# Ledger of designs, part 8: VH-VL binders against FAD synthase (ribL)

Target 1, 153 residues: FAD synthase (ribL), of Halorubrum lacusprofundi (b9lsn4)
Amino acid sequence: MTRVVAQGTFDLLHPGHVHYLEDAATYGDELHAIVARRTNVTHKPAPILCAEQRRDMVAALTAVDEAHLGHPEDVFVPIQRLDPDVIVLGFDQHHDEADIAAALAERGIDCRVERASGRDPRYEDELLSSGDIVDRILKQRGSDCDGAREGQR

## First folded at step 20 (VH-VL)

Design x2 (from t2 with heavy chain K30R)
Fold by ESMFold2, fold request of step 21:
Structure x2 (fold): chain C 153 residues (1-153), chain A 123 residues (1-123), chain B 107 residues (1-107)
Amino acid sequence: as target 1 above (153 residues)
Amino acid sequence: EVQLVESGGGLVQPGRSLRLSCAASGFTFRDYSMHWVRQAPGKGLEWVSVITYNSGTIGYADSVKGRFTISRDNAKKSLYLQMNSLRAEDTALYYCAKDMGYKSSWFYGLDVWGQGTTVTVSS
Amino acid sequence: EIVLTQSPATLSLSPGERATLSCRASQSISFYLAWYQQKPGQAPRLLIYDTRYKATGIPARFSGSGSGTDFTLTISSLEPEDFAVYYCQQGNDEPYTFGQGTRLEIK
C-alpha cells in the first residue's frame, strides 16, 4: 500500500484545494492530508478558520482518506507518524522540493517528494485562493470607503 | 442532545460471557471512532478497546486481547463489546466513549461518555 | 505500553489558589495527550486534547503545556467546582493508556 501525504492550510476551501488533493490522491492508494496549525502559517496572513474546522472540511472531501491536525511546533511530527511513501507539494506552495527532500533525509525519512499540477480558472470571476475570497468579501461588505468604491467613473 | 447509553452489565461467574451494548444518539455515529473504557471499583480509568469510524482499525488492551471483541452497527447507531472467558479482574464499570475527531482514525480525546454499565465477575 | 505517572497523588488547595498537575510519560508521546476531570459518581469530562487545546465549553482558567514526556495541567484560580480527580491519557500509541490520577481536594 502506497501512502501519500498532502499538507496545507486549507482555510476557506476553494476549487484549487480540491484539485490539489485530487491530484495528490493519484500518487498512491491512501491520501492523508495534514492541516496546518495557525502557528505554522508564517508566510502569509493567519487563517480565518480554526484548525479543527479546516480539518473537518478536508476530511469530508471524497479524495481524502484521512485528514490530520498538524503539530504546532514541528511540521515533521505528523509526517514521521504517518511514514508516507510520497509527499505531494501544492503547485504554488512556498516549499522547495530539494529543501524538503534534504529535511526528510536528515530525519531518516524515506519518502519521495512530488509537486501537484496547477488548476486554471474554469469560470468567469472564479476565486482560487482563500486570500482572494477574503479580499472580495472586504471589498463588497467591508469598510465604507467612498474613494475606494469600484466601478464608478 | 448527544448521548451514549450502555447496557448488558450484570453478575456472572468466571469463565462466562457477557455482551455490552451502547446506544448512541444526537450525532452522526458512523463518522466517529468509538472506545470502551473501564474503571474498577475505587480505581482509575483503564482503556479497553477502540473501533475506528470506518472499522479500519480495531485495538485492544493486552489484558483483554483474544477474549473481548468490539464491533459497531452504524445502521443501529450501536457499539458492542463481546466479553468471553471473564475473569475476576474484569470486574468494573464499563463506559462507552466517543472520540471527538470527525472521520479520524487518530485519537484526540473522548468528548462524550455514557453513564457506564457494571460488570461483576465473582464465584 | 506507555506508562503515564501523575504527580502529586493528592493536591490539597483552597478556592482561588493556582493548581499545577503533572503527567510524565515513560517514552515520548510527542504532544498527543488529553486531560480529563472526574467527580464522584460521574463519567470523566474532557478538558484538553493535543496537550494545550481546550475542549468545547472548558473555562479559560484551564490550560495545558508540555511535550515529549513531561506535561502539565494548570488551573489558574480554583473554583469550588474544580475539586475532583484529574487523569491524563496519551493518544500516541495503542493502548491509549491513562495516568493513575491526581486528586485535587479542598483544604
Scores: ipSAE 0.680, ipTM 0.889, lowest interface PAE 1.4, mean pLDDT 92
Fold by ESMFold2, fold request of step 21:
Structure x2 (fold): chain C 153 residues (1-153), chain A 123 residues (1-123), chain B 107 residues (1-107)
Amino acid sequence: as target 1 above (153 residues)
Amino acid sequence: EVQLVESGGGLVQPGRSLRLSCAASGFTFRDYSMHWVRQAPGKGLEWVSVITYNSGTIGYADSVKGRFTISRDNAKKSLYLQMNSLRAEDTALYYCAKDMGYKSSWFYGLDVWGQGTTVTVSS
Amino acid sequence: EIVLTQSPATLSLSPGERATLSCRASQSISFYLAWYQQKPGQAPRLLIYDTRYKATGIPARFSGSGSGTDFTLTISSLEPEDFAVYYCQQGNDEPYTFGQGTRLEIK
């Protein structure tokens, strides 16, 4: 049995997340997704949703066999517990494959590191990041401090 | 209102059998792993068994393995513990408990407990 | 089987004091530890999971810490309702064993 790990923040879910997880699932028999804790999200704005809620949403996706909460300091703790055969990085994830492979070797974890394919937008107004969704919400529903609303004139 | 109600306890002779039931309400029962935990009179908590939300993993404490069988009926929102070949050391208050993890085989914690049902094994 | 040893067995303190309860595992459980409170005649109440995350409705005065084999539950300023028995439980490996308990009693 081939166990695959995917990892991400998975804040406001969007089609990019679904594509990543579906692509990761093709690398083996059982896909485990690790959902990052807020304290480990340092490369972008902190997630809007708590880790437990984000994990629950990921756990409900058809491609995902199990979803797990990450460790607050060491992202490799759940990976070591799972002992996967393959780790699939997201297409745009900031981690370098060689750096991840080195960290795994340092910890004695024998697994392959792969990177998922990208997903292009399929619809003109499609949003493929949680940040873009938040920005759209603020633009359309945020407070009107300067007196303007979208569509005003 | 999330609730667990155990039943089926009683006084029984050693070597006999007893079936415990736990009725669940107020949550989507099929999505959560369920546990039995017992507490002997004047003693601490002892984990007894688990059945995962998808029934893919079933676990037992060594002290009950081979004698106890955990099962669930998602349509009836019920958890069961079939206890065979009962011994004096099985005397305890038996709790039904809900795992907090939605669709999770990993254990995080038991967030909802019943009030327990008493099993007394005595000759 | 992972054995959890709680210390002290009994802790006598007054309201307003800080309580520190220890749980030591016989082997590493990473951080997969839960804490429970049990009052006489009641079922246990989940306080903390994954070492440090509070369950719903748990007051801010409760906190957890630790890693590997050594863990603590801290109550920053004791309230009268906090005098009870406290159990730790590990979730790293089946069987998901409990510690033997620490009784927190009023001085």
Scores: ipSAE 0.671, ipTM 0.891, lowest interface PAE 1.4, mean pLDDT 92
Fold by OpenDDE, look of step 20:
Structure x2 (fold): chain C 153 residues (1-153), chain A 123 residues (1-123), chain B 107 residues (1-107)
Amino acid sequence: as target 1 above (153 residues)
Amino acid sequence: EVQLVESGGGLVQPGRSLRLSCAASGFTFRDYSMHWVRQAPGKGLEWVSVITYNSGTIGYADSVKGRFTISRDNAKKSLYLQMNSLRAEDTALYYCAKDMGYKSSWFYGLDVWGQGTTVTVSS
Amino acid sequence: EIVLTQSPATLSLSPGERATLSCRASQSISFYLAWYQQKPGQAPRLLIYDTRYKATGIPARFSGSGSGTDFTLTISSLEPEDFAVYYCQQGNDEPYTFGQGTRLEIK
């Protein structure tokens, strides 16, 4: 049995995440998703949703066999526990395949590193990032919060 | 309301068998791993067994391995513990407990407990 | 199996005081540790999971810390309802063993 690991924040799930996980699942027999803790997300804004909620949502996807919470500080702890055959990086993840491979080797983990394909929008208004979703929410709903403060003066 | 209700406890002689049941309600039973934990009178907690949400993985404490069998019926939302070759040291209050992990084989923590059912093994 | 050793066996404190409970593992369990509270005649209640994360409804005065082999449950200011027995449990490896418990009693 080939165990595959995908990892990410998976905040505000969108079709990009689904594509990533579906692509990752093609690399083996069993796909495990590792959901990053908020404290481990340093390269982008903190996730809106708690890690448990993000995990549960990811676990509900057909392509995912199991979803796990990451370590708050060390991304390799859950990976070591899973002892995967393949790690699949997201298309837009900033991690270098060679760097990850080296880090795994240093830890005695015999695992190959792959990268999932990207996905283009299929519709004009389709959003494929959590950040873009947040921005749209703010744009559409953010103005509603300003009106409630003017009435209490 | 999320609830677990154990049953099947009783007084038995050593070497006899007993089957415990746990009825779950208020949550999607099939999505969570279930555990048995026991507590001897005046003693601490002892983990007994686990069965994952999809029954893909089963585990036992060494003290009960080969004698106890955990099983589940997701359709009936029920957890079972078949206890064979009972010993005096098996005397305890037996708790059914739910793991908080959703569709996970990993242990996170037991967030829901039943009231327990008492098993007494005595000659 | 991984053995968890809790200390002290008994802790006598007064309401308002800070309580510090220790749980030591015989080998590294990473951060996979849970804490429970048990009152007489009641089932255990989950307090903390994954070392530092509070279960739903757990007061802010409870906190968990640690890694590897050494873990701590802290109650910043004891309330009367906090006097109970506390257990740690590791989730790193089967069997998912408990500590022997710490009894927190009123002084």
Scores: ipSAE 0.880, ipTM 0.936, lowest interface PAE 0.5, mean pLDDT 95
Fold by OpenDDE, fold request of step 21:
Structure x2 (fold): chain C 153 residues (1-153), chain A 123 residues (1-123), chain B 107 residues (1-107)
Amino acid sequence: as target 1 above (153 residues)
Amino acid sequence: EVQLVESGGGLVQPGRSLRLSCAASGFTFRDYSMHWVRQAPGKGLEWVSVITYNSGTIGYADSVKGRFTISRDNAKKSLYLQMNSLRAEDTALYYCAKDMGYKSSWFYGLDVWGQGTTVTVSS
Amino acid sequence: EIVLTQSPATLSLSPGERATLSCRASQSISFYLAWYQQKPGQAPRLLIYDTRYKATGIPARFSGSGSGTDFTLTISSLEPEDFAVYYCQQGNDEPYTFGQGTRLEIK
C-alpha cells in the first residue's frame, strides 16, 4: 500500500485545490492531506479560515482519504508521523523538490517527492486562487460592509 | 445538541461478561473516532480503547487487551464495548468519548463525553 | 507505553493567582498532548489539544506550551470555578495514556 501526502493551506477551497488533490491521489493508494496552521503560513497572507475548518472541508473531498492538522512551526513533524511513501507538491508551491528530498533524507524518511500538474481555467470568471476570491469578494461586497458600520454609530 | 449517552453498566461477578452501549446524537457519528475511557472510584482517568471513524484501526490498553472488544454501528449511531472475563480491577465508571478529529485516524482530543455508566465487579 | 507524569500532585492556590501545571512524558510525544479539566461528579472537559490550541469555549486565561517531553498548562489568573483536577493525555502513540492528574485546590 502506497501512502501519499499532500500539503497546503487550503483556504477558501477552489477547483485548483481539487485538481491538486485529485492529481496527488494518482500517485498511490491512500491520500492524506496535511492542512497548514496559520502560524506556519509565511509566504502569503494568513488564511481567512481556521485550520480546523479548512481541514474539515478538505477531508470532505472524494480524493482525500484523511486530512490532518499541521505543526505550527515545522512542516516535517506531521510528515514524520505519517511516514508517507510519496510527497506531492502543489504546482505553484515554492518549495524545491531537491530541498524537500534533502530534508526528508536528513530525517531518515524514505519518501519520494513529486509535483502535481497545474490546472487551467475551464469556465468564464473562474477563480483558481484564494487571493483572487478574496479580491472579488471585496470588490463586490466590500462597500456594503462600510455602510453597515456607519449606520450603527 | 451534541450528546453521548452510555448504558449497560451494572453489578457482575468476576469472570462474567457485560456489554456497554453508547448512543450518539447531534453530530455525524460516522465521521469521528470513538473512545472508551474509565475511571475507578477515587482514581484518575484510564484510556481503554479506540475505534476509528471507518473502523480501520482499533486499539486497546494492555489491561483489557484480549478481554474487551470495541465496535460500532454507524447506522445506529452507537458505540459498544463487549467486556469478557471481568476482573475486580475493571470496576469503574465507563465513559464513551468522541475524538474532535473529523475523518481522521489521528488522535487530537476528546471533546465530547457522556456521563458514564458504572461497572462494578465483585464477588 | 508512554508514561505521563504530572506535577505537582496537589497545587494549593488562591483566586487571582497564576497556576502552572506540568506534564512530563517518558519519551518524546512531539506536540500531541491534550489537557482536561474534571470537576467532582462531572465528566472531563477538553481544555487544550495539540499542546497549545484551546477547545471551543475555553477562556483565554488557559494556555498550553511545551514540546517533546515537557509540557505546561498555565492559568494566568485563577477563577473560583477553576479549582478542579487536571489531566494530560498524549496522542502520539497508542495506548493514548493519561497522566495521574493534578489537583488544584483552594488555599
Scores: ipSAE 0.918, ipTM 0.956, lowest interface PAE 0.4, mean pLDDT 95

Design x2 (from t2 with heavy chain K30R)
Fold by ESMFold2, fold request of step 21:
Structure x2 (fold): chain C 153 residues (1-153), chain A 123 residues (1-123), chain B 107 residues (1-107)
Amino acid sequence: as target 1 above (153 residues)
Amino acid sequence: EVQLVESGGGLVQPGRSLRLSCAASGFTFRDYSMHWVRQAPGKGLEWVSVITYNSGTIGYADSVKGRFTISRDNAKKSLYLQMNSLRAEDTALYYCAKDMGYKSSWFYGLDVWGQGTTVTVSS
Amino acid sequence: EIVLTQSPATLSLSPGERATLSCRASQSISFYLAWYQQKPGQAPRLLIYDTRYKATGIPARFSGSGSGTDFTLTISSLEPEDFAVYYCQQGNDEPYTFGQGTRLEIK
């Protein structure tokens, strides 16, 4: 039985997340998703939603067999516990496959590293990032109230 | 709101059987793993058994393996513990407990407990 | 089977003091550790899971720390309702064993 791991923040869910997880699932029989704790999100804005809520949403996706909360300091702790056969990186994730493979080997994890395909926009007004969703909300709702954000007026 | 109510405890002789039930309400029972935990009089907590939300994993403490069987009925929102070949050391208050993890086979913590049902095994 | 050893067995303190309770695992459990409080005649109450994350409704004075084999529950300033028995439980491997408990009592 081939166990696949995907890892991400999965803040405000969007079609890019669903595509990533669906593509990752094609690499094996069981897809386990690791949901990052806030402390491990250093390359982009901190997530809006708490880790428990993000994990629950990911656990509800049909492509995902199990979703797990990540370790606050070491992303490899849950990976070591799962002992997966394949780790699938997101298309735009900043990690290099070779660097991840080296880190896995250093920890004694015998695991293939793959990268998911990207998702092209399918609809003209589609939002494919949590940041874009937040920006849209702020644009439509944040500027309607003069006292809501002093620096924007 | 969220509630677990155990039943089926009693006084029984060694070697006999007893079936415990746990009725759940106030949460989506089928989405959560369920546990039995016991506490002998004046003693600490002892984990007894788990059945995951999807029934894909069933686990037992070594002290009860082969004698106890955990099961669940999602339609009735009920958890069961069939206890066979009871021994004096099985005497305890038996708690039904809910795992906090939504659709999770990983254990995080037991966030809801019943008040327990007493099992006494004595000649 | 992973054995959890709690120390001290009994901790005698006064309201307002800091309580520090220890839980040591016989082998690494990474950080998969929960803490519970149990008052006489009551079911246990979950305080903390995954070493440091408070369950719903748990007061800010409770905190957890540790990694690997050594874990600590801290109560920063004891309230009268905090005098109880405290248990740790590991979630790394079945069986999901409990420690034997620490009784926190009024000095």
Scores: ipSAE 0.687, ipTM 0.896, lowest interface PAE 1.4, mean pLDDT 92
Fold by OpenDDE, fold request of step 21:
Structure x2 (fold): chain C 153 residues (1-153), chain A 123 residues (1-123), chain B 107 residues (1-107)
Amino acid sequence: as target 1 above (153 residues)
Amino acid sequence: EVQLVESGGGLVQPGRSLRLSCAASGFTFRDYSMHWVRQAPGKGLEWVSVITYNSGTIGYADSVKGRFTISRDNAKKSLYLQMNSLRAEDTALYYCAKDMGYKSSWFYGLDVWGQGTTVTVSS
Amino acid sequence: EIVLTQSPATLSLSPGERATLSCRASQSISFYLAWYQQKPGQAPRLLIYDTRYKATGIPARFSGSGSGTDFTLTISSLEPEDFAVYYCQQGNDEPYTFGQGTRLEIK
């Protein structure tokens, strides 16, 4: 049995995440997702949702067999525990395949590194990033918060 | 409300068998690993057994291995512990407990506990 | 099996004081440690999971720290309702063993 791991923030799930996880699942028999803790997200804005909620949402996806919570500082701690055969990086993740491979080797983990394919929008106005979703929300609903304050004066 | 209710405890002689049940409500039972934990009178907590949400993994403490069998019926939202060849040292309050991990075989923490059912093994 | 040793066995403090409880593992358990509170006649209550994360409804005065083999539960300012027995449990390896407990009593 080939165990695959995918890792990410998975905040405000969108079709890009689904594609990533579905693609990752093709590399083995069992897919495990590791959901990053907020404290371990340093290269982008902090997630809106707590890690537990993000995990629950990821775990509910058909492509995912199990979802786990990450370490607050070291992404390799849960990977070490899982001992996967394949790690699949997201197509836009900033991690370098060679760096990850080296890190795995240093830890004695016999795991190959793959990268998932990207996904193009299929519909007009489709949003494929959490950031874009946040921006859309702010644009459409941000002004509503100002109106509620005027009514209580 | 999330709730676990144990039943099946009682007084038995050594060598006898007893079957404990745990009825779950208020959550999606099939999506969580379930555990048995026991506590002898005036003593600490002892982990007894686990069955993962999909029954893919089962584990036992060495003290009960070969004598106890954990099982679950997701349709009935019930957890069971078949206890055979009971010993005096098995005397305890038995708790069923829910792991907080959603659709995970990993242990996180037991976030829901029943009130327990008492098992007394005495000659 | 992994043995968890809690210290002290008994801790006597007054309301308002800081409590520090220790849990040591016989081998590394990474950060997979939970803390429970148990009051007389009650089932245990989950306080902390994965070393530092609070369960739902747990007051801010409770905090967890540590890694590897050494872990700590801290209560920053004791409330009367905090006097109870506290257990740690490891989730790194089966069997998921408990510590023997620390009794926090009122001085």
Scores: ipSAE 0.919, ipTM 0.956, lowest interface PAE 0.4, mean pLDDT 95

